# Ledger of designs, part 27: VHH binders against D-aminoacyl-tRNA deacylase (GEK1)

Target 1, 317 residues: D-aminoacyl-tRNA deacylase (GEK1), of Arabidopsis thaliana (Mouse-ear cress) (q9zpq3)
Amino acid sequence: MVTLIVATTADPASINPAAALLAMPGWTAGPILPPDIKSFSNKQTRVIQHDRSIVKEDDLDLRWEEATGEVVDEVIFLSRHTAVSNRPALTVHPIGVLHLKDGESPPQGGKPGWAALPSTRIGPWFRLLKKMAEAHGLVPEFEITLEATHHGPITNKPTMFLEIGSTEEYWKRQDAAQVMALLMWEGLGLGGSEEVGKWKSETGKRKVLLGIGGGHYAPRHMDIALKDDIWVGHLLSGYSLPMEDPTQTKTTPGENYIGGNWRQSIKAAFEATKASFPGGEILAHLDHKSFKGWQKKAITEFLAEESINVGKPNDFT
Below, E stands for the ipSAE of ESMFold2; O stands for the ipSAE of OpenDDE; V2 stands for 0.75 times the mean of E and O plus 0.25 times the DockQ between their complexes.

## First folded at step 13 (VHH; framework vhh_gocatamig_d2)

Design t06 (from s02 with A97T; at its last look DockQ between E and O 0.52; V2 from the best seeds 0.44)
Fold by OpenDDE, look of step 13:
Structure t06 (fold): chain B 317 residues (1-317), chain A 122 residues (1-122)
Amino acid sequence: as target 1 above (317 residues)
Amino acid sequence: EVQLVESGGGLVQPGGSLTLSCAASGFTFSDYALAWYRQAPGKKRELVAGISSGGSTVYMDSVKGRFTISRDNAKNSVYLQMNSLRAEDTAVYYCATTEYVDESGYTYYDYWGQGTLVTVSS
């Protein structure tokens, strides 16, 4: 089984970390993925380089398996991060499109209602990235953050994005690229150390965070993700929980039905998270302050109906 | 605390015009993207128009050429100029703000107003 690291030459925040990683020892040229995608090999890791948009490259994991015969166990995409705040940031996040309804076309890949399998490395690598960034003097200039689930491409194996942001100036930062390369180097155990973030189902129930609510960067969920031994699945920001205000909809008398795709979104995120963490204890964490009273009530009731366990911050200790 | 208050809704004839306003408070307005959504009875809420902090705009296909979103940072306000209104534009219109916009200009909103009703009828 192999890990795919995907980079594009069209994005400095993608190709620079990849180049920094490839400058480390042990890499050899790999096969060309049709039509002209280059690859490099080091132990069980493959680096893929192309010149197209990453978010439009659907099913790269399957295409790799078909071309090489190698089984892909996870995919790591390298990309730039754009934020309204324009603040420097290093980010880790799962992918999926849970904020759109059926029939809508996502501008950043994926498909409506879809949640990828989250990489088991999201939580552990987030913590490791924070540690490395601090050690290399990138903090406090760079914020180290998680991002909520929000884009593609379509993947079939556990996936995460590593991003540098949030402006062109910072996309090109070599020191940031170096830290990202070191994260991958150490996290994947390429230097001989133990890899970071592999899930072992036989070791008993470990707590997995399913974030519900909050902003794009979900600070309340991040507080939990910073705890040792906490694993991270999907994070559903408020925009991924489309709920219809009951005061604005004609509801059948006696039914407190809240319309919108929020139920499907939660269920899709939960199922994908569960699939990535077999045997894990999935705990939904609600950002209570981000919800109106009727929203919180509806979500809480739905989670109960679906037998999804809810955890408070202290339940993740 | 973030607060968004919509105004300007009302009854208008087909082909008429209406301008919606949204007054924002409780955050640094100039640092956030703004958007208008609408929800018709029995239908899902949908994005009508969005504007980034930098002024980039996005529109749903059915309102392109008819609606214009704009912002005034000095007044902490976002506007939706609606021209050539149609019966199918009838809905409650909501303004929203977010901390994040992607490279395509798509906005992800975290905060909503209470909405203002727009009725287009002869």
Scores: ipSAE 0.215, ipTM 0.607, lowest interface PAE 1.7, mean pLDDT 91
Fold by ESMFold2, look of step 13:
Structure t06 (fold): chain B 317 residues (1-317), chain A 122 residues (1-122)
Amino acid sequence: as target 1 above (317 residues)
Amino acid sequence: EVQLVESGGGLVQPGGSLTLSCAASGFTFSDYALAWYRQAPGKKRELVAGISSGGSTVYMDSVKGRFTISRDNAKNSVYLQMNSLRAEDTAVYYCATTEYVDESGYTYYDYWGQGTLVTVSS
């Protein structure tokens, strides 16, 4: 059972952390996968380097299994981050394309209405990354943050993205690349220590955050993820929760049906989170101030209908 | 707390002009992209105009040349100047904002105002 780390050669925020990791002890050359994907092996970890965009790496976990016979346990993508602000950041996030309806084409891979299995490492590695970035002098220059669930590629095993942002200057920063490599080195236990963020059978009953609402960097949910022993699943920002304004719908007055894909988004994110955390206590955490009253009412009623428990900040202890 | 408050809507004659404003608070305004969307009764919400943090703009085809989006970072405000108004411009107009842009250049908006109604009729 292996962990796949995926890097692309044209992206400095991807290839530089991978190169820094490969400079550490224990790597051997792996097979070259069709059509020309290079790989490297160290213990349970496989690093894949190629020159294609992230959108072309659908089902890489299954393709690895077919080519090698090794069962893939999880996938970690190394990538650049882009932001409106251009501020430097180190980020961790799950993937999915929850806002699109069947038949729509995702611009950044994945498939409509789909949420990948989230990596169980998102919460623990976010906290570890923050500690490492502080210890290596990257804070406060770099913001250390989660991102809401977004984009593809399509994967079948627990997945997360590790990113450096947000401009060419920062994508190329070697000190940031080194911290990302140290995160992977320590987080996967490659130096001999116990790995971080693996969900084991005895880990059940721990609380798992399902974020509902807010902005792309999940500010209210990030406050929860900073607490000790909190696991993180999907994080649905406002764009993953399309809700139709009831005043502009052709329904009759008093009708409380709220259109849009928001129900499907929540359900897909919940089911994927549940699948990644067997036995875990999933708590939906609402960014209440990001919702209008009619949205909040509809969401809380739907969560109750689906028996999805809601957690207040103090419930994450 | 991110807040977006639209104003400036109202009743206007065809061919007239109207300026919408959106006052923003709770975030570093210059770090965000902003947009105006509209939704007419029985229609899907649609992007009218967007403006990046750097001031680059985009417009839907039917409003290009008639509408102008602008931002004033000192006042934390975004504006939509609407000229040569037509009956088809009747809608509730929403201000929206985000701090994320993807590699394709798309901006997907997380925060929305309550809307301001624009009615164009005789």
Scores: ipSAE 0.614, ipTM 0.835, lowest interface PAE 1.6, mean pLDDT 89
ESMFold2 (binder alone), look of step 13: mean pLDDT 79; pTM 0.789

## First folded at step 14 (VHH)

Design u01 (from t01 with S104T Y109F; framework vhh_gocatamig_d2; at its last look DockQ between E and O 0.68; V2 from the best seeds 0.60)
Fold by ESMFold2, look of step 14:
Structure u01 (fold): chain B 317 residues (1-317), chain A 122 residues (1-122)
Amino acid sequence: as target 1 above (317 residues)
Amino acid sequence: EVQLVESGGGLVQPGGSLTLSCAASGFTFSDYALAWYRQAPGKKRELVAGISSGGSTVYMDSVKGRFTISRDNAKNSVYLQMNSLRAEDTAVYYCAATEYIDETGYTYFDYWGQGTLVTVSS
């Protein structure tokens, strides 16, 4: 099983956690990927460092396989976070570009209507990161949060982003970088401990959160993700659920048709989540207060039509 | 419950003025950027004006100098003052809110109002 960790050299929120991880025992130089991408190996883990932006780095999992013959099983990106509020944060999130239609150009990689396979580690590592950040004195200064599914690049294997935010002074914080490195060190079992967040269909809870609605930081879904042993798939905030108000737009001949890309978004996110959690029980959790009545009705009817189970907070046991 | 409630639309003659209001609830207003969009029948929705959490503004070219966006954090409200109205300004106007703008400047709006109709007719 090979884990590919991707860092960019120009981003302190990316290269500093990578450097902190590489300073730990057991790393050796790996192959150079075209063009001149350096790599490092430790047990099942490969770190690559590159100068290119996210929009140029599609299919890094397949490119590793082409260059080395090793199959990549998961991808972890290290990156910076920005926020309208500028508050400091440590974040974990899945990727996808679900709100764009065919022909539109994504701002940061990916492709329209696509959701990557979510890393199975999102839930468990979010909980571990919260504990580590608390233990290392980063809380309450840094908020520890999930982010809703967004952006690329294109990947073909389970993927997540780990981010430090939200301004230049916080992107370069070395104590935050060290906590991210410790998360990866312990989460991947590189120091000899058991790894965290590997999908285990044979033991423990098998319930997988699919978040529907809410804001970018998924506060209602985070209440679920903080429960012990709950797995996390995609998290669709309002921006991933474009819905056209039927009273205010040109309608089709179908009287109750609700336009917008929201059906395709939910279906793509569900299918990607299902693929990452074979045999898992996927429960859609709705942020009810984020929807108008007509939106909630339409989403609930679509979930039933697609046989996607809905979970209330108490169903995540 | 998250709400964005627009008001102030109506029928106005060319050259006239209107003030649109949007009252927000259910989120921390000061953490959000706000925008007005409009959509004419059969047309794509387009950005009219935006205002950051810090008060910086942006306008589409055709409304610059005629429209003014403002916010009142004490009232959790955003406004669009529309002067020198033209027939081409006829549209449904929507209020929108976001807490996330990426490093490229791309805006991820989570919440939209139901809209208020503005009709400019001679």
Scores: ipSAE 0.666, ipTM 0.840, lowest interface PAE 1.3, mean pLDDT 90
Fold by OpenDDE, look of step 14:
Structure u01 (fold): chain B 317 residues (1-317), chain A 122 residues (1-122)
Amino acid sequence: as target 1 above (317 residues)
Amino acid sequence: EVQLVESGGGLVQPGGSLTLSCAASGFTFSDYALAWYRQAPGKKRELVAGISSGGSTVYMDSVKGRFTISRDNAKNSVYLQMNSLRAEDTAVYYCAATEYIDETGYTYFDYWGQGTLVTVSS
């Protein structure tokens, strides 16, 4: 079983971290993934590099398995991040396209209503990244943050993105790239240390965060993710929870049904999270500030109907 | 609680003018990009105008030269000045806020208003 690290050859935020990682000891040239994707091998880790958009190459995990016979355990993508604030940032996040309806074409890969399996490493690596960034003097210049689920490509195995942001200047930062490389090096145990973020249902804390609500960077969920031994599944920003205001859509008094794809979104995210963390205790955390009263009520009721447990920050201890 | 509240919509004659306002609360307004969207009956919601946190603006082609988006951070408000209004401008106009854009310029908006109806008719 192997970890697949996916980089592009056109994105500095992908090129530099990959290069920094490959500069470390133990790498050898691997097979070419058809048609022309180069690969490198180190122990149970594979790095692949393609020249297309990072969100356009689907099913790389299955493609690799078919080409090499190796089973892919997880996929890690390296990419750039953009932000309205243009602030420097290092980010970790799961992927999926929960905000789109059936029939819509996703602008950033994936497929409508789809949630990837979240990598079990999201929480642990987020924390590790923060520590490494601090140790290497990137903080407070760089913000270390999680991101909500919001794009592709399509994957079939546990997946996460590691991103450098949020402008071209920062995409090219070598010190940031080095920290990302070290994160992968240490996180995957390539240097001989114990790997970070492998899920074991028999040992340790088994609480898994499912974030519901909030902005793209999900600060309230992130606060929970900073806690030791907390695992992280999907994070659903407000845009992934389309809800129809009953006062605007209902013509019959007394009807309390809330329209929109928010139910399917939550369910898809929950199921994917559950699949990545077998035996885990999934706790949905609501960003209350981001919801109107009627939204919060609807979500809470739905979670109860679906037997999804709700957790407050203090429940993640 | 996060809120975006639109106002200023109404009935106006072709060639007329209207100013929409959106009052925001519950988040750090200055850190967000803001936009106006509109949705006409039977049509998809479309971006009308956007303004970055730094004040950069973008417009859909059909409203260039007629519409102006602006923001006042001190008032936590975004505005859409609409001049030379046409029948095809009839729609529900929505205010939206985000702190994220992707590298292609696509924007994911976290927060939306309830909308205000603009009807352009003689």
Scores: ipSAE 0.481, ipTM 0.775, lowest interface PAE 1.2, mean pLDDT 93
ESMFold2 (binder alone), look of step 14: mean pLDDT 82; pTM 0.822

Design u02 (from t01 with V58Y; framework vhh_gocatamig_d2; at its last look DockQ between E and O 0.72; V2 from the best seeds 0.62)
Fold by OpenDDE, look of step 14:
Structure u02 (fold): chain B 317 residues (1-317), chain A 122 residues (1-122)
Amino acid sequence: as target 1 above (317 residues)
Amino acid sequence: EVQLVESGGGLVQPGGSLTLSCAASGFTFSDYALAWYRQAPGKKRELVAGISSGGSTYYMDSVKGRFTISRDNAKNSVYLQMNSLRAEDTAVYYCAATEYIDESGYTYYDYWGQGTLVTVSS
């Protein structure tokens, strides 16, 4: 089984971290993934580099498996991050397109209503990244943050993105790239240390955070994710929870049904999270502040109907 | 609780002016980009104007020179001054807020107002 790290040749936030990682010892040239994707090999890690948009190359995990016969157990993508605030940031996040309806075309890859399997490394690597960034003097200039689920490409194995942001200046930062490389190096145990974020461990806590609500950056969920031994699945921002206001859409008096694809969104995210963390205790955490009263009520009731456990911050301790 | 509350909509004659306001609460307003969208009956919702956290503005072509978007961070408010209004400007106008844009400029809005109706008719 191998870890597939995916980089592009056009994005500096992808190029630089990949280059920094490949500059470390133990790498050899690997096979070419058709049609012309270069690869490198180190132990059970593979780095692949393609020249297209990172969100447009689908099924790279399956393609690799078909081409090489190696089983891919996870996929890590390297990419740039953009933000409204243009603030420096290092980010970790799962992927999916839960905000779109069937028939809509995703602007950033994937497919409508789809949630990728989240990498089990999201929580642990988020914490590790924070520590590394601090140790290397990137903090407080760089914000270390999680992101909500919001784009492709299509994958079939556990997946996460590592991103540098949020402007061209920061995409090119070598110190940031170095920290990302070190994160991968240490996290994957390429230097001989124990890998970080592998789920098969029978030791420690097995609570998995499913974040519901909040903005693209989910500070309330991140507070939980900073706790030791907490695992992280999907994070659903408000835009991934389309809900129709009952006061505006009700045609029949007395009906309490709330329209929109928010139910399907939660269900898809939950199922994907569950699949990535077999045997884990998934706890949905609601960002209460981000919801209207009627939204909160609806979501809470739905979670109960679906037998999805709800956790408060203290439940993750 | 996060809230976006639009106000200022109403009936106006062609050539008239109207100012929409949106009052925000429950989030760090200064960190968000803000936008006005509109949706006419039977039409798709469209971006009318946007303003970044830094004050950069965007306008759809049909409203350039007529509409002005502005923000007041001290009041947690965004405004849309609409001049020289036309019948085709009739729509429900929505205020939206986001803290994220993708690399292609696509914007995901986390918060939306309930909308305010603007009717331009003689």
Scores: ipSAE 0.465, ipTM 0.760, lowest interface PAE 1.3, mean pLDDT 93
Fold by ESMFold2, look of step 14:
Structure u02 (fold): chain B 317 residues (1-317), chain A 122 residues (1-122)
Amino acid sequence: as target 1 above (317 residues)
Amino acid sequence: EVQLVESGGGLVQPGGSLTLSCAASGFTFSDYALAWYRQAPGKKRELVAGISSGGSTYYMDSVKGRFTISRDNAKNSVYLQMNSLRAEDTAVYYCAATEYIDESGYTYYDYWGQGTLVTVSS
């Protein structure tokens, strides 16, 4: 069972953390994969470097298995982040394209209505990254944050993205790249210490955050993710919850149907989260202030209909 | 709580002018890009104009030279000045906000207003 770490050679926010990791002890050259993908091995970790866009590399886990015979356990992508604000950030996020219906074209890979299996490491590595960034003097210059679920590529194994943002100046920052490499080194236990963030359904706290609503950087869900031992699944920002205003859909007053793809989005995210956390207690945490009254009512009723438990902040103890 | 509140819609004659306003609260306005969308009865919602956090603007082809989007970060507000109005501009106009635009330029809006009706009729 192997962990794939994927880097794009043309992206400094991707290749620089990969290079920093490969400079640490224990790496040997791995196979060259079709077409010309270089790889490197250290224990159960494989680093893949290539020059194509990461978000278009569908099924890389299955392609690795076909080429090498090794079963893939998880995939970690190294990438750059952009932000409307241009503020520097180090980010962790799951992937998926929840807001689109069948037949619509995804803007950056994936497939309509799909959520990848989230990496179980998202919560624990977010907390570890925050500690490491603080210890290495990157805070407060860099914000350390989750991102809501978005984009592809299509994957079949638990997946997360680790990103450096948000402009060319910061994508190239070597101190940020070194912190990302240290995160991967310690998080995967490559130096001999215990790895961080592997799911163990029979021990410890088993509460798993499913974030519903809010902005792209998940501010209300971040409060939960910072609690000790909380696991993080999918995070659905408002853009993953398309809801049609019933007063504007040309229906009679009192119509109970709320159109849009929001039901399918929640269900896909819940099922993917559940699949990554067998035996876990999935708790939907709502960013209440990000919803209008009619949206919150509809979402709360749907969660109850689907037997998806709602968690308030103190339920994550 | 997050709010986007549009105002300034109404009935206007072809060739007339109208200014829409959208007042925002509940998020750091200067970190967001803003846009105006419109939706005519029975039609899909379409992007009319957008403005980045830094003030760069975008317009759909049919409104270029007639409409102007602007923002005032001190007032947490975005505006759409609409000149030379035509019957085809009749729609409900919506304000939207995002903090994330991907590398392709695709915009991921988290927040929408309730809309304000603009009717252009002789």
Scores: ipSAE 0.708, ipTM 0.872, lowest interface PAE 1.2, mean pLDDT 91
ESMFold2 (binder alone), look of step 14: mean pLDDT 82; pTM 0.818

Design u03 (from t01 with S53D G54S; framework vhh_gocatamig_d2; at its last look DockQ between E and O 0.32; V2 from the best seeds 0.00; counts 0 for: pae O 9.5 > 2)
Fold by ESMFold2, look of step 14:
Parts: sequence; C-alpha cells; structure tokens
Structure u03 (fold): chain B 317 residues (1-317), chain A 122 residues (1-122)
Amino acid sequence: as target 1 above (317 residues)
Amino acid sequence: EVQLVESGGGLVQPGGSLTLSCAASGFTFSDYALAWYRQAPGKKRELVAGISDSGSTVYMDSVKGRFTISRDNAKNSVYLQMNSLRAEDTAVYYCAATEYIDESGYTYYDYWGQGTLVTVSS
C-alpha cells in the first residue's frame, strides 16, 4: 500500500516542499498519470505533481490505483494557506465540508455534509512539525497550528493537508519548505527510522480527539493535541456546526428541537474519525467557552444520545 | 467566553438613522473579519456589510451609500451606521466574526451574536 503526496506545480507552498523532498535520496521517476501528471517513487511513497486546483481534483487515490494497480493507504496534500490576519503559519488539518446541507455548492471542493477519513498522522505530525520548526528557527515568526476540518477535494483514503501560509512572501519561503520536507522524510521513515503516526491494530485504547467548537485554528483543542500520545481526528469549528437560534425560529412541534445541520456534522465527523482509528477511544472535546448555553446543552445531549464520550482535558491520558 | 453582543436596535421613522454596535470578547479581535447580517421574517439571512482585519469593506447593493461599517480595535467593537432607513431595512441584525477566508473569498463565520431588532415604520 502506498502513501500518495500531492503537489500543485503553480503553488510555491506546494511545489517547493515537494521539490525539497525529491532532492533527498532514493527517488526514481514513476509513471505519468493521465493526462500529464508526473510521479516519483521512494519506498512506499509516491509524489505526484500537477497543475490543477488541488481542492477540486477528486478521487486521486482511486485514479492512482486504476493507473498503477497500487493500493493507496493515505493521501497527503501540500498547499498554501490563507488567513484573515495574514500571519505566517505552518498548518496541518483534515478535510471535509460539514457546514453545507444537501444541494448547496461547496466553495473549495468536497461535497455537502461529507468528512474525509482523517489521516492518523495529524496529531503526531503536528507535534513533530512544531518540534522541527522550533529547532530550525521558524518560531516565533511562523505559528505552528492545526486547522479545523474544511474543504475538499473528495478522497476515499485517510487524508490530511500540510500548508505554508499566509501570503506570497511566506508561501515561497525555502526554510519553511525544507521543514515540511523534513517532516515528511522523517514522518514516513524514508531515511530508515521508524515512521511516525501510523495507527496499528495493537495500539489498544489510545485516546483520539474529536474537536467540537471553537475557531478555525482550534486553540483549545490544540492544547489537548500537544499532549503525548494523543491522536487527532476531525476538528469541528463553529462554522461546521450550523445551529438555528431557537428565539428566531418557530419550533412549535417539539419545543426542544434545535434546527441546522450540526447533528449531521458531528455524526459524519465521528464516523469518519472512528473509521480511521479502529479500536481507538474517541473523546469529544468541547470548546465550552465558544458556545452559548442553549448550544452547549443541545450538543452535550446529542453526544450522550449517540454514545459519543466527552473528554475533559484531564481525560486525555 | 466568546461573546458578540449587539445593541442599538429599535423603532425608527423612514428616512431616519440608527447606529448598531457589536461588542466582542473572548478572541483576538484584530485578527478577525467582522460582518453584519440581517434576517426579515420568513426570509433567508443575508449579508449587509463586512469589514476585514485591515479595514477593507464590502456592502450589499441595496445599502451602498446609506450604510457604513466600521471597527474600533481598541474597543473590540464593530459598528453599522444606517442612514436613510427604509421599510425594507426592517429585520433582526446579527454580528458575525471569522478568522478564515478561503482563496475564493468565501468566509467561514464561527461566531454569531443573538441579534438586535430594527423596525422602520412608515
């Protein structure tokens, strides 16, 4: 089974980390995928490069399998990051489009109400990235952070994005690109060391974080993800939890009903997280301060109804 | 605790003026883009005006030249100055905040206020 790394040739935050990785030992040219996607091979890792929009190129994992006969184990996308504040960042995140209901059009790929299988490497690689960025002098200039689950493309195997942000100046920073390449090199064990962040059947009852609430950069959930041995699944910020204000909607039948697709969002994220972490202990961690009282009550009751365990900070190891 | 608290709504005559305020707490205000939305009964919530962290603004067509959005980072507040009010401006007005805008310009609002009612009686 192979790890597929996807880079876009026009995006410096994508192609520069890929180029830095390909400059390391052991790469050979691979097949050209239709129509003209170049590939490179090293052990169980495949790098592909194309010029299309990375968030709109669906099913690359299945297309690789069809073209080569190799089964894809996971997909890692290299991309640029944008933000309101334009501060420099190195980020890791799962993908999905949980804020849209059936029939709405996703702005950046994926499909409404869908959550990809999260990469099991998100937590461990976030911690490794932070350590590497510090050791290479990128901190405090670059903020090292998770992002909440968002956008596409559609994938069928465990997926994550690695990003450099947040402006053209920082997208093309070669020292940041080198740290991302080192993360992939060490994280995938390409230099001979043990790989980082693979989920194994003997892992047992390890704790898996399902983040609920908060802002895009998941600050309260990051506090948990920095703890040793914590795995990270989906992270649902407030925009992934549309909840209709009961004072503004008439819920005459069933006065406790809270509209919006927040239930579907939580369920989709939980099921995708569960599928990526067989045998794992999934704990929902709520950013309590980000919710109004009626939202918190509704979410807590729904989690109990679905038998989704809630974890307080001390419940994570 | 994250809060967005709107104030300044009320009853106003056509052609009148009103200033809405939204006081924010629980996040780093200067890192956020802010917006005002409104919702009339039976209608979808719609963007009225938005303001970036750097002060760039956007307005829906029907309010251009009449409404002005502004922010005061020292007070963690965003404002909507509404002039030349019309009956069609009657709605509940909501403050919203985001720290993430994608490359298409789509905004992902994490936080919403409870709303303040503006009634324009002719």
Scores: ipSAE 0.646, ipTM 0.853, lowest interface PAE 1.7, mean pLDDT 90
Fold by OpenDDE, look of step 14:
Structure u03 (fold): chain B 317 residues (1-317), chain A 122 residues (1-122)
Amino acid sequence: as target 1 above (317 residues)
Amino acid sequence: EVQLVESGGGLVQPGGSLTLSCAASGFTFSDYALAWYRQAPGKKRELVAGISDSGSTVYMDSVKGRFTISRDNAKNSVYLQMNSLRAEDTAVYYCAATEYIDESGYTYYDYWGQGTLVTVSS
């Protein structure tokens, strides 16, 4: 079983972290993934580099498995992050396209209504990244943050993105790239230390955060994710929960049905999270301040109907 | 309750000027980046201009030098001054509050206004 790290050859936020990682000891040239994707090998880790948009290359995990016969356990993507705020940032996040309905074409890869399996490393690596960034003097210049689920490409195995942002200047930062490389090096145990973030259902805390609501960076969920031994699945921002206002859409008096694909969104995120964390205790955390009263009520009732446990911040201690 | 309410749209002649306003409520305005988007009939919604929480601005290429985005945190408002208007600027303009925008101009928005129509015609 191998971990697949995916980089592009055009994005500096992908190039530099990959280069920094490959500069560390133990790497050898690997096979070419058809048609012309280069690869490198170190123990159970593979780095691949392609020249297309990172969100456009689908099924790289399956493609690798078919080409090499190696089983892919996890996929890690290296990419840039862009924000109107232009603030420096290092981000970790799961992927999926829950904000789109069937028939819509995703501009950032993936497929409508789809949620990838979240990497079990999201929580642990987020915390590790924060510590490393602080130790290397990147904080407070760089914000260390999680992101909500919001783009592709299509994957079939547990997946996460590591991103540097938020402008071209910061995409090119070598110190940031070095920290990302160190994160991967230490996190994957390439230097001989214990790997970080491997799921073991038999040991330690087994609480898994499913974030519901909030903005793109989900600060309220992030506060929980900073707690020790907390695992992180999907984070569903408000835009991933399309809900129709009952006061605007009611066709029959007395009906309290709330339309929109928000139910499917929650269910897909929950199922993907559950699949990544077998035996885990998934707790849905609601960002209450981000919801209208009728939204909160509907979501709460739906979670109960689906037997999804709800957790408050104190439940994650 | 979060609200974004656009105003200032209307009919204007080519070469004319128009100022759009967006009044926000229900969230911590100063913490959010703000943006104007537009959507013409049969076309995709596109980013026109954005302004960060710190005041940094971004513009689509076709409006650079003609449009200016600004914000007033004391009034919880964002503005779009549009000068030298062209027929191709005709669209419904939307105000948005967001924490994130991709390089392709797509915003994973937190909040949107209802839009205001701008028509540039002789």
Scores: ipSAE 0.007, ipTM 0.289, lowest interface PAE 9.5, mean pLDDT 90
ESMFold2 (binder alone), look of step 14: mean pLDDT 82; pTM 0.820

